# VH-VL binders against Large ribosomal subunit protein uL3c (RPL3): the designs that were tried, part 34

Target 1, 266 residues: Large ribosomal subunit protein uL3c (RPL3), of Bigelowiella natans (Pedinomonas minutissima) (Chlorarachnion sp. (q7xyp4)
Amino acid sequence: AAAARASSSALVALPGGRMIEVPHMTKDYRDVKVCSRQRKWEIREHMRDPIKMGLMGTKAGMTTYYDDEGIAHPVTVIALEAGNVVTQVKTKETDGYDAVQLAYKETRDRTIPWPERQHLRKHGNVKAMKHLKEFKIADVSEFTPGQQLKAEELFEVGDLVDVSGTSSGKGFQGSIRRWGMKRGPMSHGSKSHRQHGSIGCSATPSRVYKGLKMAGRMGNERKTVKKLPVMMVNDEEKYIVVRGSVPGKKGTIVELRPTKIVGKHC
Short names: E, the ipSAE of ESMFold2; O, the ipSAE of OpenDDE; V2, 0.75 times the mean of E and O plus 0.25 times the DockQ between their complexes.

## First folded at step 19 (VH-VL; framework fv_zigakibart)

Design x3 (from m6 with heavy chain K59R K65R; at its last look DockQ between E and O 0.01; V2 from the best seeds 0.00; counts 0 for: pae O 14.7 > 2, placed apart)
Fold by ESMFold2, look of step 19:
Structure x3 (fold): chain C 266 residues (1-266), chain A 119 residues (1-119), chain B 107 residues (1-107)
Amino acid sequence: as target 1 above (266 residues)
Amino acid sequence: QVQLVQSGAEVKKPGASVKVSCKASGYTFTDYYMHWVRQAPGQGLEWMGYINPSGGYTRYNEKFRGKATMTSDTSASTAYMELSSLRSDDTAVYYCARGDLYEGYFDYWGQGTTVTVSS
Amino acid sequence: DIVMTQSPSTLSASVGDRVTITCKASQSIDSYVAWYQQKPGKAPKLLISDASSLQSGVPSRFSGSGSGTEFTLTISSLQPDDFATYFCQQYDESPYTFGQGTKLEIK
């Protein structure tokens, strides 16, 4: 009964303003409440699987999914903007290791440096893309330059993915949160703490400049959130839904990679 | 000499599908993107999308997402566009047009294929 | 989507006249504008790219100018072969969009 009203859940905006409503999702990732012999076998077999290809997306936003028991689950919608095109394919023969380079998010040709544009031309005649990322995988033989990757061919509902991206910018407050416990004992007589926070002209004093650089390390770093269940994959509407949060703010470019280490429920 | 030759006119009923072809000659087919542009009777031009024949990457104008499907056959130097679930307002002339990798204007056009959807 | 607005919608002129067609973009598009000529029953023909670059084989009486949001196509001395419909197109951002067209007809 409660699920019926929860099925009219909020819309999420994709890049470009198109709105989607997250449909009712399966709960197959939560069907395993006990670590049976079959489940342990499945996990062990997954660890033997070759490393598979991933793709890139854009964090579109979060919404709430209510399950059949009325429990709220946060989900993140990851938009699939124009791109996810294979460019350079590296092999052990040519480069000493196997990898596929993926281009994501079309951009104006003139905003990309000439050498990068020529790289894209050389590797599949690919339009200018804002992001190039390498995916080290076990088998590159099925990937060719210029190939379009489809999310529905790479991921299924219930798969676990690791989502990487740049963490939300917390830079100016980073030193306080990063050293909160340490600040308590050292705040008495600590003259430098206020000097670091009041810097308006960082290019002039060398000592003050160094302090600001160290204090800003809290945010703007690569983070990976592991073992997120895929709740939905939709190539037609260009999005993927995962359970939980992903790194970064709305609009952050993220990398989705199949989870290698499985066993979250065991 | 660059030339784009499209398939002939089609008359279809609502709900049917149609596949328009565009055969390219006089250049290396995989070096250029193929675009599709439509023109409804008495109206202006609408860009529908493109395909990269080198690898099959496509991009669609959102207006035509789910309506149009663009493919190519590199061995035949031919691009295709399939329109599904035809409606009367899909009646138009459909052009293929060659686009440069770096520029989004169309230097060569096919002669156009008239698709008429009537009950 | 970038909206391209052409004016006028219809233009009556005589052979030998100087005509000017204007195209206005809804946002700055630098010089990423092309102009096309279309005769009845025919495919469009590219005249100008990059706002002002004349396509090879196009008569020199055609010229283009503008940048940012306003662009013009000028025909310095109208010839009988020039009575057609003209379209501007932006190619700054996908989806590429066309103006609604300007029909140039005999007065």
Scores: ipSAE 0.550, ipTM 0.774, lowest interface PAE 2.2, mean pLDDT 81
Fold by OpenDDE, look of step 19:
Structure x3 (fold): chain C 266 residues (1-266), chain A 119 residues (1-119), chain B 107 residues (1-107)
Amino acid sequence: as target 1 above (266 residues)
Amino acid sequence: QVQLVQSGAEVKKPGASVKVSCKASGYTFTDYYMHWVRQAPGQGLEWMGYINPSGGYTRYNEKFRGKATMTSDTSASTAYMELSSLRSDDTAVYYCARGDLYEGYFDYWGQGTTVTVSS
Amino acid sequence: DIVMTQSPSTLSASVGDRVTITCKASQSIDSYVAWYQQKPGKAPKLLISDASSLQSGVPSRFSGSGSGTEFTLTISSLQPDDFATYFCQQYDESPYTFGQGTKLEIK
């Protein structure tokens, strides 16, 4: 049954108010293999070399992609604002580890501390940027301070990426929502429907153990969603589209990193 | 019918650069990768890399990183490979070859371009 | 890099002979092997993909087999047009690599 391609192009607003039309998914999607685990994806064995470097981006929003078979896929559009410029290259010899520092999101000079401003000037004569982040990579030789990284040079459709960011804050939450605990009985006179229950024993240890899962603040933590396939890369319009959801609300900064694949299978 | 037509033979001096073209016809240019393979005289085949015409993403054999630069023009359905800082050991026949997306075999080949580097 | 060791380097045979060329991979590459025929002064021609998939227009006398580390190209009955150099190629992992070739000559 030819699933009626919903003709409506998915519009997503980028930072700054520019609207983009996300085109239909191309045949490149066929190169992404579904692993044995449900809703997980992997790169086919004969696909490209691992991605060497990551990028920073801004979560623009989510929309729906339709593939050639008419299957709907949830996707996240990640805007690439001004930035992703190499500021500093760290090496084992100089810093004890290999990493590339990127600057992201252009800002006014007055909005960043003087030390950071001087750092950006010293390392690559980079404009004032709001965010600095290091990416640990195996080979830093290809990167130089002041280098503008391009998404199309780093990512290809079908690549798997780990997307990191700060998750949405959910406030103070109960044990059921926060930790997935089960409810108590709803009938038979029970008054402990959503209560935590026992938190320990009286005699031994005669205390509540540190780290016991209880109600508390949920979210606003660094989270990583792993093995997200890249669906589209567009440097002209400055966005990347990945399948699935990424941490954070619209407008939050996210980090795209090469997926660390252990083995050829998920 | 699928055809890949390459530019003519080139003779260059050491240190020079050469740009080889490969014009594709008979298929949608952006639906396939364009690979480049070289063959030195009397030697075997070496994969150099590929370009995805859709988006222009490239992958290079590390052996040819910095030596070869692959580009494409979708409007002309043409792929290009530029070789820089030519040396005598760069003397070879260079082939463009069509490959399916992420399929690493080559179903159609250009006729080859002979690049000769001599002092 | 994955090394493809092709054997023999040279093979002499007569028309009508059954010919077998072998390619060994330095590691397991499943079935991601292609075979090519190259005549002097010409580009390689794809004969077989995925170790055993015969391409359109290729005579049925050509066949491929193998998985893992050992692959074979077989010509069941050699024809005059089959005298050429044959190459195996792996595409399991980048960089893609070729065997050194087998020159098939007339005996």
Scores: ipSAE 0.000, ipTM 0.464, lowest interface PAE 14.7, mean pLDDT 85
ESMFold2 (binder alone), look of step 19: mean pLDDT 94; pTM 0.958

Design x4 (from m6 with heavy chain S54T K59R K65R; at its last look DockQ between E and O 0.01; V2 from the best seeds 0.00; counts 0 for: pae E 15.4 > 2, placed apart)
Fold by OpenDDE, look of step 19:
Order: sequence, then C-alpha cells, then structure tokens
Structure x4 (fold): chain C 266 residues (1-266), chain A 119 residues (1-119), chain B 107 residues (1-107)
Amino acid sequence: as target 1 above (266 residues)
Amino acid sequence: QVQLVQSGAEVKKPGASVKVSCKASGYTFTDYYMHWVRQAPGQGLEWMGYINPTGGYTRYNEKFRGKATMTSDTSASTAYMELSSLRSDDTAVYYCARGDLYEGYFDYWGQGTTVTVSS
Amino acid sequence: DIVMTQSPSTLSASVGDRVTITCKASQSIDSYVAWYQQKPGKAPKLLISDASSLQSGVPSRFSGSGSGTEFTLTISSLQPDDFATYFCQQYDESPYTFGQGTKLEIK
C-alpha cells in the first residue's frame, strides 16, 4: 500500500521579506510528472489560446512541494514586484516591428536618468522603473501605454513559458566543467588528467579555429529555460510559480514569455 | 479648485468588506496619482499605497497587501479602495490624497472616511 | 522601511513662542520630506515640501529646514490657529512613512 504521502506546502520568501505559502500542486499538472512528447502535446491542448504577452519578475527562490499523489516537484517562485506596466507600444508602422515595452520594479526617481524619466512620463505617466524590456508579440492592439498587466490575465495554470534571465556567474572554468569535456586517463603514467588536449592540426589548417571550446568564463550570460509549466498564478500575493529552475540567483530579474512551439510534436 | 470628496462613514462587522470612494474634481484625474493613507484612532498616519489612474498601476504598502485593493474609474474621476476581511484593528479614518508623479507628498486630501469594525 | 522619528511627541507652548519640531530619518533621504498640519477631525494639510518649500497659502511663520537625516519644522511666532498635530513624512523611498506626530498644545 503506497503510503499516501500527505501533500505539503512550502514557504518561500519574497523580496521585501514577505513569506508566502505555496500550496500543493493541483491535478491539472498530472502530466507534467513525466516529460514525454505525448504529454507535452497534451499540455499544449490547454494552450489553444496562446499567451499574448510576457512579464518580468524577480526570482524569489526554489522550493519543493508535493502534489496530491505525494510526488515531489521542484518549483521556482517568481515574485512580481511593483511594475509590469506598459510604457510603449511599438508597431510595424512606427518602429518597424511589433512589440510592447514593459517597465518593471519601481525605483527612486532620482536613480533614473532624465531622458528615461521623461520617456516613462510620456508613455503612460509611469513612475521610475528600474527595468525596461520589450516583448515582441504578434498583436499589440490590446495594449496601451500605462496599462498594468496582471499575471492572472496572461497566464493560467498549465501554460508553458520560457523564462529568461542572466545565469549565475561561475568565474573562469576549465574545459571539463565549462563544456563537459572528458578528462584524460588517471593512470598509466598520465600527467594530463584535466588538460584540454589537442586544439587543432598542423599543416591544415595551421591555426586554431575560431570558437573552439576552451577554458574561460562561465555563466553570467543570458539564458533561457524553455517550456516550463506554470503551476500557480497569484496576483494578490504577486507571484508566479513555475516548475523547474530558472536562470540566475535569488533576486535576479527574469522574463517570462510564452513558449515558442515549433512543430506539432516539439 | 481641487477637491477630493470621499464616501461616508461605514460600520462593518468583522469579516466583512468595505469599499471607500474618492471623487476627484478641479483637476485632470489622470495626471496625478491617488494615494491612500490610514489613521487609526489616536495614532499616526500610515501610507497604504497608490494607484495611477492611467492604466491602473498600483503599489501597496506590504502591510496592507491582501487587505486593501485600489481601483479607479477615469470616467467618473473616482478612486476606490476596498478593504477585505475586516478586523477590529482596521478601524480607522481612511484618506485619499493626491500625489504628483514625481513627488511623494500629498498636496490635497479627502475629508476622510471613518470605517468602524465592531462586533 | 525608513523610520521617521519625530520629537517631541507633545509640545506645550504659548502664543508668540518660537516652536521647533524635529524629525529624524533612519537613513539619509536628502530633502524628500514633507510637513503636515492636522487639526482634530480634519485631514492633514500640507505645509512644507522638499524639506523647506513653503506651500501656497501657508503663513510665512512656518519654515522647514534640514537635509540627510535631520529635519526641522519651525514656527517663528505661534498663533492661536497653529495649535494642532504636526507630521513629517518622507517620500524618498516606498513605502512612504510618517513620523508619529507632534501635538502642539496651549501652555
């Protein structure tokens, strides 16, 4: 008799020190337990009405909670701080492309340059925001400057999102860690256990090719984790919960975008 | 002349909700933020949050998150604040106050709305 | 949150007196301080903004000074109409916070 593990909730600290309780997963995510192509497609059925717009958020942290079946799920809580206000709507006619600019994370007015402050004033009468990001979308007609976006209106449980952010910096790393290269023999007189090895040929091409994978700085770059299920959306408490990990450390800014689905079975 | 006129006094039971209105006149409603400030009996002033009538952007004091919901109707030049799950410690005078976009002080105030929560 | 500590909590004075109220911020807030007057049963009235900017219609006997962490409201010659509660407010950072108030009473 599989002991019905009691569903648990987890506490996560949001920016500002506020604690939230993340409840257990609902049945709507039963298919997220196994990453199969077929189940991914089933999740897509929920996405017949595609997410129209993305949001910015702050990575609050990760936690583990159990669903009603007693299965543990790793989740990331993304705090929605003050912001996610439409500042500018760009169109093909005016700017050559369709996009909505969002302002995120209210800050002190004095910390924003005057031109940017004027931009925010002109476009939606918005207070100083720390971050401005553009989201390219197919239809911008539903968005107006000054509009406060709400997570619950944009995302539903079961939606797949791409989460982008700056990954954690790891400093200068060797080829093994950075690129997953194999080490050399540890025995038989080997003295090159973690060395890179050959980096090219002699006569042809008589050079090291550009882009050859070598030791170097790792992390602190823009990364996107794709196809993360939204598990919870709460505008009252101002957070979104996604399954899996997202780029960056706690406190870093992340961008949530609708997942780009290419092909029926991708 | 700039005027902010609030709705009348409210008496509510614990657990109830109340919605206070603030009608603005004498200026362009969308050019200024509307702030809400609470004052408990014999106590000081507490900033609750603000709303930008343009687009409905809001910022709340964390202390009042989940307690207060601010909305606005530009057509009526009216700001609203709803208090939910009222408790005895929510008994206070609630003020709406006008604030400039770049300035966090309040140049005009409503007359205040007394909300009393009693069993 | 920025804490505004106002002193004194109560002040007794006579008409004609020079009165000074002090507000201390828990951190430097430049000049982003406002002062309000509140009479019983009435909404606060803005007196001073930006630490020293007198609002229109406010008598010249009111003045504000200070920068950084210490701010003062001064009434040069107290008038009968000045007996009220006074509040300082910072608006350097959200959440905006008020001092606890100073009740100015007749001696």
Scores: ipSAE 0.616, ipTM 0.832, lowest interface PAE 1.1, mean pLDDT 87
Fold by ESMFold2, look of step 19:
Structure x4 (fold): chain C 266 residues (1-266), chain A 119 residues (1-119), chain B 107 residues (1-107)
Amino acid sequence: as target 1 above (266 residues)
Amino acid sequence: QVQLVQSGAEVKKPGASVKVSCKASGYTFTDYYMHWVRQAPGQGLEWMGYINPTGGYTRYNEKFRGKATMTSDTSASTAYMELSSLRSDDTAVYYCARGDLYEGYFDYWGQGTTVTVSS
Amino acid sequence: DIVMTQSPSTLSASVGDRVTITCKASQSIDSYVAWYQQKPGKAPKLLISDASSLQSGVPSRFSGSGSGTEFTLTISSLQPDDFATYFCQQYDESPYTFGQGTKLEIK
């Protein structure tokens, strides 16, 4: 028989070796409502929900949360390493679409290509960062180059997020496989990623369709796990906790994006 | 277990109208769109439009606006498409097809209804 | 309207062959492509959605790839049941449009 420990959790190591213990959470993540697919379309038709900003993080590890009934729930700790700084802000006027580019995971200048370092300097004079990713969002006006994003300002406990991650082995080997025209089968949650064709019938709405998939498909090896409840957000200790598993192994860089299927009338 | 069963073949004269039915079973009828696709003899497939059974909202391919009218009866789990002012080039097989809420691909299809327009 | 152009229009092959059907879009459509199989007198059957996602119950010898404007359907080892007409379909923008079809014939 398996033994369960009341109110216990294992320590989780963040990047850099700092250890944390996820505290007992008093909020019940099961109270989060998820609308039916049909009702979500109706809500979007009558009141357009804006696409909100996301963040990047690093998978630190998994631990177990025991609820008040003693049931074990797996949770993943996502570390917020130095970064999440706005670099380029794209608008319909300049680029034909609205997006915010983030830089994540500080590094030394010599570890990134010179053209990328020039890009960071030109767009907010951002420190050298290992990762740059673009987030298509509805309203870019509140973001400026050089701005530091904070997770507690973007996410609340109980929010549903989609977590995307890149599989291992993308260095030199990844480039060779891409140039060799050999791509493995893609595995995506297509049934959970639905777009309304009639709402997006004009040329402008077509970009919304494309924007929803592009971040998760870059490099043909990205996986997105959808509808994960946020269990905890802690900017002081630099981590986010989500229920369930996220793509990749410890140390994998992940993107957290708000789930689009959350409705107001559930 | 998802099934879409369409009404039988029809032969009509030019200028008449026809109403094709599509009865759905094995799923909650109001959770999915019903699309209509036609295939003229020896030709490819052509999307005509859809109806959302919840609320009766419709979207038409502009080529068929005014020609096709799509309706549904949620209590009977049945979608309908009516073609008016039939012409000989309306001779085709007409399919109903189920579509997911935000996507325009069709995971289940009816058996097709042959409509023949001849003098 | 987005035009989907399939090639070839007819393909003759033997059981066990690897076959590839190509579909090109008149503008970028990301991965919003589905593939269908249609046998004579039957309704189309969905094989692939999202350019590469295999539908439940479809044999693993079928695969899809591509993004942007060029997409492929591949059958790795052709079986007798695979002789049919194949269509690609874009669902990026209404009206949704199909390729003209590729008839796969036994040699």
Scores: ipSAE 0.000, ipTM 0.368, lowest interface PAE 15.4, mean pLDDT 76
ESMFold2 (binder alone), look of step 19: mean pLDDT 94; pTM 0.958

Design x5 (from m6 with heavy chain D100E; at its last look DockQ between E and O 0.01; V2 from the best seeds 0.00; counts 0 for: pae E 14.3 > 2, placed apart)
Fold by ESMFold2, look of step 19:
Structure x5 (fold): chain C 266 residues (1-266), chain A 119 residues (1-119), chain B 107 residues (1-107)
Amino acid sequence: as target 1 above (266 residues)
Amino acid sequence: QVQLVQSGAEVKKPGASVKVSCKASGYTFTDYYMHWVRQAPGQGLEWMGYINPSGGYTKYNEKFKGKATMTSDTSASTAYMELSSLRSDDTAVYYCARGELYEGYFDYWGQGTTVTVSS
Amino acid sequence: DIVMTQSPSTLSASVGDRVTITCKASQSIDSYVAWYQQKPGKAPKLLISDASSLQSGVPSRFSGSGSGTEFTLTISSLQPDDFATYFCQQYDESPYTFGQGTKLEIK
């Protein structure tokens, strides 16, 4: 057996400093199947399921947990800070499409501009929130302005979710890493401007030559990690645990949406 | 005329639960947040949290997380606060108080409900 | 949490006196301060909001001032009905917090 260490008592810090102890996780968090013709048909029919509501959360941290069979799993804890309140409900009749706007992460009133505060007052009498996001869903009839969403009513252990957020900043990177260039490339040839290597700073600032690959920033873009199994949902302690990593650093605001099956699954 | 009428005094043993009610009248119940404030004997005032009656959104002072549970019944224009696992230091007067959405001060208060925890 | 420190804790005064009560916040809270009066066995009564705005039905002898971190409640000519406990409260940031109170007693 591997020398993997089993532990389920690790504490995870939520935003605001509160510590939680994540309880034992279940083994039903994923299923990898060899696809048959019947399985492919079943997957295609699932792609017709109504798009369901999601939630917003805050990346709290990552840990490793062992299931009852001793298998190690990297997991991310996503905190549910104050919020996840329905504000505007859009319908095809009123707005041309069906969507639910969700407010997340309560903040001081003065942090939010007056027009946005009036929008929140009009749509459910909602406290000032740092984040407003739309969720386009199939059926908005169950949602009313001011409604507090509960994660345990939206997600179950074993559900697949897509988690969106801003990737972490990497700062500036050299041309080799960002553009895949190497000293002595293995390719059959290169264009003359690719053979320039490093660019000196002695040139006049306005004379950047065409075709040069320059250092730039990596990261800081919206990313979605798809098909993450929900490992735990806990509304009392205000967290969700998903298998794998999510975009961004600790403290990043993320959007959890039920996975839409895209492309082929076998 | 705005009025908040709370349920009567309670005497409980340690470990019990109590549910305090606050019936609102004279205004549209769902237009205002309902706050709960406690005052231990001879002590100052302590904000416990609030509820938005329109959709049930709650926020608790972290000191009372897991102790207090706030709910409301919009058809009865009544807010509730339940205290669980009572201890002797939960002995206090508990007030409901009405607040505007973006004004965290309380323009109308209930008369208070005395909860006494003794063995 | 924002701590509101009230001064003095007790104040003895006579009818007709001018009295002042001070609250100090542990951080800047602009003008998001309310003042309450509480008589024994009664719920608090709102006197002042927004540091200086008198509530309807509150006598004009009550006034509030201050911004940032220091706030003052003043009663210009004390009346018999004014002997009570006074609280300041900040509402800039939850958890909303109260001062510890000032008991205004008859000499």
Scores: ipSAE 0.606, ipTM 0.817, lowest interface PAE 1.9, mean pLDDT 80
Fold by OpenDDE, look of step 20:
Structure x5 (fold): chain C 266 residues (1-266), chain A 119 residues (1-119), chain B 107 residues (1-107)
Amino acid sequence: as target 1 above (266 residues)
Amino acid sequence: QVQLVQSGAEVKKPGASVKVSCKASGYTFTDYYMHWVRQAPGQGLEWMGYINPSGGYTKYNEKFKGKATMTSDTSASTAYMELSSLRSDDTAVYYCARGELYEGYFDYWGQGTTVTVSS
Amino acid sequence: DIVMTQSPSTLSASVGDRVTITCKASQSIDSYVAWYQQKPGKAPKLLISDASSLQSGVPSRFSGSGSGTEFTLTISSLQPDDFATYFCQQYDESPYTFGQGTKLEIK
């Protein structure tokens, strides 16, 4: 457990230059235990109905949140820019699967392709949005095209969410950094400190197996961090705060989805 | 023919609220956005925001966030705008205006509603 | 916000005159400009959309031109019914903004 510190607020910049103050939290998170990995939380029995729908947001940055006991939590602030409007509702009958398509981040009409513009017009008569994403959900009947989704209606403090996004690109990386391989000896005459080493045998199989982990491009991939607790929800100031880190750099788009719960434990 | 008919003039005291209505006819109400524009006496036009009657999505000018609330009733083909915490500088003529489909220009206007805020 | 600077603020002209009103945008807005005519005590009337598209029922003496940052409304031959206040408006980006207006008066 982290040592108790004096409670303080933190300032975070949202897209557009608006500053928000992340206040001291009054909620108790002692009932949420971290599993063996920092990113995994113990699955608890739901205190309320499961989250029905996700949202898109913009990663604003990370800061520290202090709870009512003065314990510091690393948190990510996710800005909710203009958007999160339902555009299309897909059903098993029409499309073969159930999903709700959301539009996110209002933009100029000229910045989106004409087909997309027409799509938004026909499906809910929604203004130009930069991003479209589908959320597969069990029951789509509650959603209609043109509906504005609100974070406070969908999420509560303590809810667990899966946050998806594109991870930060790191360029071409060696095997140690990319795959966590160990380095060779640094002493005793070693000249292969960070070399990959053997990649196979000569006679059998006389080839490098497909999928062998080697140096290469790292990052810029879709990643999901699962079971992140929601720390704060504020529709007035247009942000959500989740505990932990989320994929991507500041300004990238992230998807908040209901956590898929399998069993009662992580 | 497309017509937008607004409610009558209102006189309110500071701190009060007023709700202006705009009844649409001559077209499918849900096919177009309804915008609101105000004009202070002797001043220019100021866009306040819009509502999509289909689904109820709203977009406000930041200046009017918290001041104006836009709603619609599709059954009555009527758009509403409520102004809260009225001040003297809220004295203006308020117009509803139909947005030309996806475009942000206004092809038809209501006759305007004069809201006067006086002590 | 995009600022629309309209000029002149007031224009005196006679019947039959050629009149030009200009509107300058603070940034490039392509052709997303509309022009309105407003008479005293009346709502604005749309004259031109997309910088140059004349609306149905509007006399052909009205024309619009421009792209990018500079736009113009032209009345080729002023008629008595044309004395009013004119406004430009951009709808490229929210919030939508208007020019300050040009009052066209009888000389």
Scores: ipSAE 0.014, ipTM 0.508, lowest interface PAE 8.8, mean pLDDT 85
ESMFold2 (binder alone), look of step 19: mean pLDDT 94; pTM 0.959
OpenDDE, look of step 19: ipSAE 0.005; ipTM 0.487
ESMFold2, look of step 20: ipSAE 0.000; ipTM 0.373
ESMFold2 (binder alone), look of step 20: mean pLDDT 94; pTM 0.959

